VHH binders against Tryptophan synthase alpha chain (trpA). Designs and how they scored, part 24

Target 1, 293 residues: Tryptophan synthase alpha chain (trpA), of Haloarcula marismortui (q5v140)
Amino acid sequence: MGLERAFADEPAFVPYLAAGDPNYEASLEYVEALARGGADVIELGLPFSEPIAEGKTIQNAIVRSLEAGMTPDRFFQFVEDLDVDVPLVCMTYYNLIYQYGEGDSESRSDSENASGETASQGPRPFVEKAAAVGIEGLVVPDLPGEEAGPLRTACDEFDLDLVFIVAPTTKGDRLERMLEQVSGYVYVQARLGVTGAREDVDDATEDSLARLSDWDVPKAVGFGIKTGAHAERIVSAGADGIIVGSALVDIVAEGHENGDSTDAVADRLEAKARELKEGALRGAAERPQPERT
Below, E stands for the ipSAE of ESMFold2; O stands for the ipSAE of OpenDDE; V2 stands for 0.75 times the mean of E and O plus 0.25 times the DockQ between their complexes.

## First folded at step 9 (VHH; framework vhh_7b2m_4)

Design x03 (from v05 with S27F N32Y; at its last look DockQ between E and O 0.67; V2 from the best seeds 0.00; counts 0 for: pae O 2.6 > 2)
Fold by ESMFold2, look of step 9:
Parts: C-alpha cells; sequence; structure tokens
Structure x03 (fold): chain B 293 residues (1-293), chain A 120 residues (1-120)
C-alpha cells in the first residue's frame, strides 16, 4: 500500500508549497500548519534554476526559495526536519533529478569513461536519497510516460510512487500506457490553463473523471481550487481528492510582502487548509452511495 | 495525431546566426504555450525560451538578449531566432507544447529535435 492509502476512507486534501519559500525556517512552519489543517498528503516543490516556464505566482515562489539558499541537499534536510505524520511527495523536474546523480564521481569510478568524464548515474541517486529521508512519491511534470522507464525502475527499487498528470488532451493508447505505469494517485488536470475564457471547473471535472472511470487508481483533481466551495463541487463531481497549490502559495507571498510574522502566516495557512478539507468532506457527503454486495 | 516538427538546425561558426522553426499539427495551436528546449551531449533537456498563447515571452539567462522566440498562429509555427551563437549553444533543440498547471508547467508533447552545432 502506498500513497493510495491517503484516499481510502475520505476525500484527500493534497496541498502544495515550494519548499523553502520564503526561507527555510518559515517554510517548515508553513508545511506543518497545512498538516494541522487537515492535509492527507503534502506535495513539496524542490526548486531548480530558471523557472521561466512557470506561471508568475509559482515562478516567484521558486525564486524566493532559491534566493534564500534552497538546494537539493538542503531540501532533503528540510524533509528530515519536518515533524508531520502525513506522506510527503516531491514535485520537481527531471533535469534536477538526473543531475543530482552527476555530482559524485567517487561513487561511480567503475563507470567512468576513458576521458575521465564520469558516467551519469541517472535518477537512482536522487530516488535513493528521497526514500532515505522519507519521501513516498514523485511528481515530474516534464517526463512523459514513454520516457519514464529509468525513473520507474528506481522508484520500484526504493518503494516510491510515481504520480502522473492526466490532462484533457491525454487520450487513447498514450493514456492507457501512462495509467499502466502510474502508482499512488493520478493528478487530473480537468481544464487547460490558457489565458482568456475558462471552462466551468465542475463540468470539465465530470468529463475528465468519466474518461478515467475504468481505472481503479485514486483521482485527485487540481487547478483553480481556491475555496471550500470549489473543493465541495469537485468532490461532489466524483473526485477522490483535491490538489491545491497557487491559493496557498499566494498566502505565503502576501505574508512575505507585508512583513507578517511566521505565526500569522502559518495560522492563515492552517485555516485555509481546514476550509478546503471541510469543503471536500461536504462534497463527498453529497455523492450517491456506492453499490453494495 | 499531435505532431511537432523542428527544422533549421545545422553547423555554424561562433558569432553566427540560425533560425529554428517548429511546425505544429493535430491540435489548436493558438490555445497553447510553446517552448524551446535544448539538450547538450550527456545532459538532460533544459528550457531555453517560452511563448504563451497571449504572446508573452520568457528566456533563460544564458540566451537572454541573443535569442528571440516568436509564433505565427496562422501558420501553426513557433520560431527561435538565435544570434551571437557560442560553442556552448551546441545541442539538440526541441520544441514542446506546454501549458500551465496550478503549480507546474505540463510538457505533454515534444518534437523530435534538430541539431545545432556551433564551431570555433
Amino acid sequence: as target 1 above (293 residues)
Amino acid sequence: EVQLVESGGGLVQAGGSLRLSCAASGFTFSDYAVGWYRQAPGKQRVVVAVITSGGSTKYSNSVKGRFTISRDNAKNTVYLQMNSLKPEDTAVYYCARTYYGDYFTLFDHWGQGTQVTVSS
């Protein structure tokens, strides 16, 4: 049993924060506040350089963390310093995972080529360290399922789940192959994140979940969830959980800009987490009862 | 069937210029952000430049001021104009269809890549 256990008894609330935003010490308090507020799984962003592809809210969060000194080794220490009972998932990009293994030529001397250039160790060193500090899963948004073999192998070796993202455009044989490799849960992005007109989250969520109905993996829906009412509608539509990032990152950003104390920001995060979790619980209560044998 | 096809790569002397093109088909091109990424020998792909559906552009620090990303929605094509090329720009260049998630950017389709080699 892996991360799917977080979805077993009630809808799961899965918050995200960029680890180390706005600094190491405050970020520990913020993650712990989300756990107190009812998080069932926490996704921690491990920032890497030049987040130019990200939206503004997340780009700024990553920059604050990097400027405060976050590195992969500090991230692993951050995970060890956390005092929470909920499963932790690392969200980062494959380049960072792969490059982590390039930094230890002494550990790979038998793999060194004739020119003295160390052979890449691939994703295994990162995954081994992640498992050692207690991370239970990975989300890697730039890694398509077709290229995930080496990471899947490392995750299987160290018993980590590999969570995939399903978008409205993920269809047919590509969807099936992706779902054959997924473990833990799937991240369902029910709506495309384009500027301009947006679809109603409730309608798009039902359509996206219907496409996945034949697969038993828990379906956690993320995008545009900011309030308990949003969470309620998403779970009422059939989601097994909700994933919320930017709304929480905005609370951290506002507190930092205003010079608010760490305790004040942590209290706001805890309250928002409680609002979201309670909304998810209301949504579950509105669903038809499952069939009984 | 979604397809992304890069072209315009080649061998060029340091200080020279190249223009890459990426022809898109099988989807509504104007609805998506598109990015250029590159992969140097023995390294993983890294972002070079991104252009949103609304036309906003962002660049990595290593190429800012030298490279320009643009798009022509009527031709379903994204371009990368590369000026003042350096040997360090040698890589396979990929275009990717990308769009924002709540706290990440999803890369759901990649092209096959085009080689750029910058010699001294």
Scores: ipSAE 0.464, ipTM 0.756, lowest interface PAE 2.5, mean pLDDT 85
Fold by OpenDDE, look of step 9:
Structure x03 (fold): chain B 293 residues (1-293), chain A 120 residues (1-120)
Amino acid sequence: as target 1 above (293 residues)
Amino acid sequence: EVQLVESGGGLVQAGGSLRLSCAASGFTFSDYAVGWYRQAPGKQRVVVAVITSGGSTKYSNSVKGRFTISRDNAKNTVYLQMNSLKPEDTAVYYCARTYYGDYFTLFDHWGQGTQVTVSS
């Protein structure tokens, strides 16, 4: 069963961490803590060498992970070393996915096909390896729907879901192209109202979800959720799940900066996960139950 | 409708310079980061440079010190000054509107691209 199962009974909590932040061993504990805290799907960031994200928090996490020696191969080992019963999703950029197979071709030196164009095997080698280690889905933020064909094909071959991110401005044909290829769930990025007021959050969430109302795919909303109360509001507005990254990455960062023990940071992550999941559940309870006709 | 239109590409000798332009329309330009990307033949599209709404810049390692991204909000235009060009800089260059998510960078609109060819 695909990632949709995580959304079937109750709103899903989908946390994100950078794999290997601040080091391999601590990161394992942190991911497992999120699972204990009630994560329904865990997104694991595979660090890329040239992050151009504006957010300092994520940039620092990526840098820490890379400095600690995270690589695609170590990432896959990391996934295998995890002791969790929660579906795992890999989040990374398309270049890394695409290049993964090129490194293996140098080791298979024996088939000298004479034309020096090492035909890029495309995304398939990465997807195959991801499937082999137990990853159930991919999030690729820089992959447009129009170019997703090769990756979608590979995901189908190895039974991985392909999660798409829908920006607030994504409309029309572009949206349709994404939604035609999406499986598992859709990441719905909502605009946070300027005022941060409850009403603004609700309206923004409702508007974002309304664009996707005709599509039978779980909608997970992510836009800087930090508290259970925020999670409650988002789910109450109709979201099938919540995606949380920065708030959790900040916990890791703060612990690292302060020299806190791995256990102490893990406890904080678990507690925050519980808070967020409980918030989501409260939000679901506030939804008008369809009158059982 | 959001539109991005690249221009300024062409053929140049190694060591030469080009200046690319990206004209944006259909959105509040000043509120968005914009990035330059390139795609070489048989390769994936990669980020070259990004400029935030606030004017902060980031560069790929391959172009750092050689390329400069800038923006003119009054003209809704982003520029890429490319100096000391190398044959490996040969690619189609694209401009994209960039969003920063909670933990990711999202690129949602691309132009048609402009060809840059650097001859040895």
Scores: ipSAE 0.070, ipTM 0.541, lowest interface PAE 2.6, mean pLDDT 87
ESMFold2 (binder alone), look of step 9: mean pLDDT 83; pTM 0.846

Design x04 (from v05 with S27F D31S N32Y V34M; at its last look DockQ between E and O 0.67; V2 from the best seeds 0.00; counts 0 for: pae O 2.6 > 2, SAP .679 > .668)
Fold by ESMFold2, look of step 9:
Structure x04 (fold): chain B 293 residues (1-293), chain A 120 residues (1-120)
Amino acid sequence: as target 1 above (293 residues)
Amino acid sequence: EVQLVESGGGLVQAGGSLRLSCAASGFTFSSYAMGWYRQAPGKQRVVVAVITSGGSTKYSNSVKGRFTISRDNAKNTVYLQMNSLKPEDTAVYYCARTYYGDYFTLFDHWGQGTQVTVSS
């Protein structure tokens, strides 16, 4: 009943795509291609309005999806329409999660005041719907651990994992509070920098994993992974899995800009997914397998 | 060790101006993007303006043309010049440091906030 199961027998490959990029129908095929390529968990980005803080690649992906009509309700339908057998995780920002319940005042009348006006229901309506459609976890990059209580409560009620991101600057009491709220796996961002890949991942990965050695939750490492060789080094350094986003989003973006067919882009995504998963498997073969009791 | 300290908030009449400052310490300021966010009562934080490490700026539609974000890397400070203020600009304003992930932006440190109240 937990996302930990995806990490139990071999290193997990955890791809990300923005749901609905470049449109609803193509995006279904792309996510399914990642599953065919060896995904163990798939993170789906739920696009939100005004992505002005995002890097160029991700901002453009979100804009393409929104212009093609993606909404939170369409995202939940998208999840139901996917034909994959691996766990699905939603990545989005807390304001969208919180705001979702504000739009359902008639269906959430338990919180109405005497005037019939909608009262805030917090994150619970979003979490309830996510669980109902089969989402097994959430990633919320703007929600620090000290503010996560309401979301953690809702996730506990509906048995969703809450995945947190640990960065090199996540330390001390902030790290402890975050890890009290995390379940499923931890997203480990091992290095800092501008968006895009860098080739110096193995030392930073080892340092980041060492900081987390006292916590038993699986550690999936992200940022800057583009090739099977990157995946191999990260898993060889001790990671329980790899998380890859922008390299895959770039494939979608380039295919869209070039006018490539959906099938051609899906084939490239499947091939890249296979390269990454095979790299992770090679990395695990270079070390003793951790005990998973 | 990261610290973000906002200042410059206050009460102002509609049509007036305020300049917010955010003093940053404990990190290599010039390497990070910075942002201003605001939270009205009963709402969650929403983006107002962002500025990249290289100085490129973007604004929410509600403030474009009225607000200007800027940074002084020598002083480790980010600013928000707020002109033509309206009552709907009333909020607590937060400075944030962003940490780029592979496919998301992590907001790993928020300041304590500074109250801006715009009277009609």
Scores: ipSAE 0.522, ipTM 0.796, lowest interface PAE 2.2, mean pLDDT 86
Fold by OpenDDE, look of step 9:
Structure x04 (fold): chain B 293 residues (1-293), chain A 120 residues (1-120)
Amino acid sequence: as target 1 above (293 residues)
Amino acid sequence: EVQLVESGGGLVQAGGSLRLSCAASGFTFSSYAMGWYRQAPGKQRVVVAVITSGGSTKYSNSVKGRFTISRDNAKNTVYLQMNSLKPEDTAVYYCARTYYGDYFTLFDHWGQGTQVTVSS
């Protein structure tokens, strides 16, 4: 059963961390702490060398991970070393996925096929390895729906889900192309109202979900959720799950900056995870149960 | 409808310069980060440069010191000044609207692209 199972009974909590931040050993503990805290799916960031994100916190996390020696190969080892019973999703950029197989071709020097065009094996080698180490899905933020064919094919071959991100501005044909290829769940981004007021959050969430109402796929919402109360609001508005990244990455960053012990940071992550999951559950309880006629 | 129209591509000799333009319409241009991407033959599309709504810039390592991204909000246009061009810069260059998520950058729209060819 794919990642959809994580959404079947109750709202799913989907945390994100950069793998290997601030180092390999601590990061293992942090991911496991999230699992203990009630994560239903864990999204692991495979750091890319050229992150173009405005968020300083996430950039710093990626830099720390890279400086600590994270690579695609170490990432896969990291996944194997994790002691969790929670589905894992890899989040990374398409160029890294696509290039993964090119490095292996240099080691297979023996088949001199004469035409110097190292035929890019495409995304398949990465997907195969991901599946082999127990990854159940991929999130690729820079993958347009119209270009997702090769990756979708590879994911199908190895039974991985392909999670798509839907921006607030994603509409029309582009949205349709994404949703036709999505499996597991859809990452729904919403614009937080300028006021941050409850009403604005609710409206933004409802509007975003309404665009996807015709599609039978779980909708996980990520809006910079920081608290259980925020999670509650989002789920109450109709979300099937919550995605939380920055708030958790900030905990790691603060611990690193302060020189806190791994255990102390792990405890904080676990506590925050519990808070967020409980918030999501409260939100679900607030939904009008369809009157069983 | 969101539209991005690239221009300014062409054939240039190594060491030469080009200036690309991207005319944007159908959205509040000043509120969005913009980026330039390129796709070389047989390669994946990669980010070249990004400029935030506030004017902060970021470049790929391969183009640092050679390329400059800028924007004119009054004209709804983003530019890429490319100096000291190399054959490896040969690609289709795309303008993109960028949306920053919680922990990643999302590209939600591209133009049709403009061909840049650098001869040795």
Scores: ipSAE 0.100, ipTM 0.561, lowest interface PAE 2.6, mean pLDDT 87
ESMFold2 (binder alone), look of step 9: mean pLDDT 83; pTM 0.848

Design x05 (from v05 with S27F L106Y; at its last look DockQ between E and O 0.76; V2 from the best seeds 0.00; counts 0 for: pae E 3.3 > 2)
Fold by OpenDDE, look of step 9:
Structure x05 (fold): chain B 293 residues (1-293), chain A 120 residues (1-120)
Amino acid sequence: as target 1 above (293 residues)
Amino acid sequence: EVQLVESGGGLVQAGGSLRLSCAASGFTFSDNAVGWYRQAPGKQRVVVAVITSGGSTKYSNSVKGRFTISRDNAKNTVYLQMNSLKPEDTAVYYCARTYYGDYFTYFDHWGQGTQVTVSS
């Protein structure tokens, strides 16, 4: 069963962490803590060497992970070493996915096909390995729908979901192309209201969800959610799930900076996960139940 | 409709310079980050440089110190000044609208691109 199962009964909590931040062993504990805290799907960031995101927090997490020795191969080992009963999603950039197979071709010296163009095997080797280690889906932020064909094909071959990100400005043909290829769930980005006021957040969420109302795919909303109360509002507005990254990465970062024990940081992550999940559940309870006609 | 139109590419010798332009329309340019990407033959598209709405810049390691991204909000245009060009810089260059998510960067609305060829 695909990632959609995580959304079937109640709103899904989808946390994100950078794998291997601040080190391999601690990161395992942190991911497992999120599972204990009520995560329904866990997004694991495979760090990319060229982080372009503005968020200093995420950048620092990626740097810590890389400095600690995270690689694609170690990432897959990391997934295998995790003790969780929660579906795992890999979040990374397309270049890393695409290049993964090129490294393996150098070790297979034997098929000297004469033309020196190491024909890039495309995304398939990465997807195959991801499937083999138990990853159930991919989030690729820099992959436009128009170019997602090879990855979608590979995901289909190995029964992985391909989660797409829908920006507030994504409309028309572009949106349709994404939604035609999406499986598992949609990452819905909402414009943070200029005022940060509750009303603005609610309206932005509703508007974003309204654009996707005709599509039968779970909508998970990620807007810098930090609290259970915020989660409640987003789910009350109609979201099928919440995606939370920065708030959790900040907990890891703070613990690392302060020299806190792994256990202490894990406890904080678990507590925050519980808070967020409970918020989501409260939001669902506030939805008008369709009158059982 | 969101449109991005790249221009300024061409053939240049190693050590030479080019300035690329990207004209944007169909969205509030001043409120959005914009990035330059390139795709070399047989390779995947990679980020080269990004400029935020506030004017902060980021560069790939391969182009740091050689390339400069800038923007003119009055003209809805982003620029890429490329100095000390190398054969390895040969690619189709694209500009894209950039969004910042909670934990990721998202890019959309690629133009047709402009070819940059650096001869040894």
Scores: ipSAE 0.204, ipTM 0.576, lowest interface PAE 2.1, mean pLDDT 87
Fold by ESMFold2, look of step 9:
Structure x05 (fold): chain B 293 residues (1-293), chain A 120 residues (1-120)
Amino acid sequence: as target 1 above (293 residues)
Amino acid sequence: EVQLVESGGGLVQAGGSLRLSCAASGFTFSDNAVGWYRQAPGKQRVVVAVITSGGSTKYSNSVKGRFTISRDNAKNTVYLQMNSLKPEDTAVYYCARTYYGDYFTYFDHWGQGTQVTVSS
């Protein structure tokens, strides 16, 4: 029943956008365009007021969203306002999840609280709210498996999946700890060649997929995917799905900078989504599959 | 074997300075971003500063203007110079190898940490 269902019949296309970029109303249209284009799961970035991301594209998207008024509470309303029929996943950092429950006061008066204004209950208030608005999973890039116990417990209580990121160098006990906590799917970070600009799947990505082959969780590959041809090669190499972020965020950014209409940007997002999904489908058709009778 | 070993913590008076070091081994240090993170008593671990392989730096708002991250690729070491220290800087400080994903920053290896205590 969880997010793994999106990977069951065909390779999944998992786009990302920063929620509220460049503003609330346009962002709703853009997410809905990705769904029309063939998204199987949509990852929504919950902007964090102190982002330490190195990439300018994503940093600028976060800034645009925050300057347009995005907050955690508006993010939950944004999820409720979306008209899509695909699973939604929230991507954010653990400090935001934890801080949401500390003195935020949004649900303090509604809980069984005999001691008045006490500290939050860790990640539970965030997870409860996420489940209530229909989010089906979380991606938390800064949370190692060794520290995921409280979040895993809250997610188990409210039936949310946890998605963890596996780098090419993630090995040994750390990999095992992450995989013990993951559900839904795993994010495999792709590097295309020595610079990440090549058209080919690099050895590190192939090695990561091979290392994960004994685990039954779906493997979705990200980073460096810009075109249907990239998607095709990655799925042909064994990925169960593709995750695409910056290529889509770039379309939003360029439309905003050029003053393009929301409708024009949404059309470009839908077309790019279709290109990527079709590429993934071609990659799956190229993959030899042993079949048992 | 990937290792990150923090050192240089201790007790300092408010307004003082301290320099932390993180010695790295088991990976190609010059090709990787490395960051400093801290966990205050009763709080979760949060980012302090990150330095890229190319030397670009980023800081959390709480330390901007007071802390400086730097690296010495010849010594496989990252540093955190902490100036104008405040009691709220009291924490265990960790270094971590930092990766940039397509739309996020993530971390796969943490050091054991070094304690910094800032007294008034």
Scores: ipSAE 0.366, ipTM 0.687, lowest interface PAE 3.3, mean pLDDT 83
ESMFold2 (binder alone), look of step 9: mean pLDDT 82; pTM 0.833

Design x06 (from v05 with S27F L106H; at its last look DockQ between E and O 0.49; V2 from the best seeds 0.00; counts 0 for: pae O 4.0 > 2)
Fold by ESMFold2, look of step 9:
Structure x06 (fold): chain B 293 residues (1-293), chain A 120 residues (1-120)
Amino acid sequence: as target 1 above (293 residues)
Amino acid sequence: EVQLVESGGGLVQAGGSLRLSCAASGFTFSDNAVGWYRQAPGKQRVVVAVITSGGSTKYSNSVKGRFTISRDNAKNTVYLQMNSLKPEDTAVYYCARTYYGDYFTHFDHWGQGTQVTVSS
């Protein structure tokens, strides 16, 4: 059973960090601290080397990781070097996945055999390697469901979940077609517009959770969750889990800028993780009980 | 349902200009960010420019200073003015409804694209 197991008994806490920020060795300790703090799934960002339209916090984290030497092959080694017992998910962009096997003119991926691509093996080499090192799922923000077939096929072959993102305005037949392909959990987009924290729960987020309530897939909400109180409100509103990224990346960034020791930053990450997980647990306890009789 | 329809592509000489248009329907255009993306042959689809609902703009480094994104909410239209075109700007250009996530950029819906070809 895949990533849905992390949501089975209690609300899941799903932290994100950019792998290798600010460097390889510190990043291992930070991810392990999040696991000690109560992470149920950890999303690891595989830095993409080209600039993209991200917020400053995440952009700076990606730059620090790349400048410290992170590459796709180093990322796979990083995953092997982690000492955690929770599922790991890779967050990256589709071209990186698609071109991982590029340059081998004598071979091609089975996931690309219908297209006849001989200069590219498509997504299969990446997915095979990800599975081999223990990654259980992928999040690919620039790949809409309509174009996900080759990746879905590779993920099915190697038993990886492919996590889809639901925007507040995703509805009707498009939503239904996406839900036919989803596995693991859905990432419920908490807001529209630029990256940043919000100080309250968006009505669009509550509407999205209600709209999804008829589907059995776990619903994890990601927005600028910063505190246990934020986590509590989101889970009380119906989320099966919380996804937290920029707030944790800020802790890493601040520690790096201030010259704090790796141990001090890891302790802060562990404490924040505990705060967030406890908030999620309180939110679940406040939820109306189902009508089971 | 959401629709984004690109137009204005074509063949142009290096140094020339083109203006792309994207007609939007099926959503509240004034409340959304919209962007232009492009895909050159054999390469990934990448962001070119994004404009928020409030009119703030961001550009990729490769086009900064040469391209201008703008929007007309009364016409439900986003534009890309492309000046000083170079052969490396040759691509299919897509209009997309764009969201920033907490730690990623999500683009949720795009059009069918319009071809821009810049000859030497």
Scores: ipSAE 0.297, ipTM 0.628, lowest interface PAE 3.6, mean pLDDT 82
Fold by OpenDDE, look of step 9:
Structure x06 (fold): chain B 293 residues (1-293), chain A 120 residues (1-120)
Amino acid sequence: as target 1 above (293 residues)
Amino acid sequence: EVQLVESGGGLVQAGGSLRLSCAASGFTFSDNAVGWYRQAPGKQRVVVAVITSGGSTKYSNSVKGRFTISRDNAKNTVYLQMNSLKPEDTAVYYCARTYYGDYFTHFDHWGQGTQVTVSS
């Protein structure tokens, strides 16, 4: 059963952490803490050396992970070393996915096929390895729907879901192309109104979800959620799940900066996860239940 | 409809300079980040530079110190000044609207691109 199962009974909590932040061993504990805290799907960031993500929090996490020695191969080992019963999703950039297979071709030096064009095997080698280690889905932020064909094909071959990100401005043909290829769930980005007022959050969420109303795919919303109350609002507005990154990464960062023990940071992550999940559940309870006629 | 139209590409010798332009329409340009991407033959499209709505800039390591991204909100245009060009800079260059999420940058609305060829 695909990632959709995580959304079937109740709103899903989808936390994000950078794998290997601030180091391999601590990061394992942190991911497991999120699972204990009630995560339904865990998104693991595979750090890429050239992320042009503006979020300082995530950037710093990626840098820490890289400095600690995270690589694609180590990432896959990391996934294997995790002791969780929660579906795992890999978040990374398409270039890293695409290049993964090129490194293996240098070790297979023996088949000198004469034409020097190392035929890029495309995304398939990465997807195959991801599947082999137990990853159930991919999030590729820089992959446009128009170019997702090879990756979608590979994901189908190895039964991985391909989660797409829908920006607030994604409309028309572009949206349709994405949604035609999406499986598992869709990441819905909403613009939080400048006021941060409840009404603004609700309206933004509703508007974003309304664009996707015709598509039978779970909608997980990410708007810089930091608290259970915020989670409650988003789910109450109709979201099938919540995606939380920066708030959790900040906990890791703060612990690292302060020299806190791994256990202390893990406890904080678990507590925050519980808070967020409980918020999501409260939000679901506030939805008008269709009158069982 | 969101439109991005790249221009300014061409053939240049190694060590030369080019300035690319991207004209944007169909959205509030001043409120959005924009970025330049490039795609070399047989390679994946990669980000080159980003400029936020506030004017903050980011560059890939491969172009840092050589390329400069800038914007003119009055003209709804983003620029890429490319100096000290190298043969490895040969690619189709695209501009895209950029969104910042919680933990990632998303790009959309690619133009047709402009070809940059750097000869050795």
Scores: ipSAE 0.026, ipTM 0.450, lowest interface PAE 4.0, mean pLDDT 87
ESMFold2 (binder alone), look of step 9: mean pLDDT 82; pTM 0.831

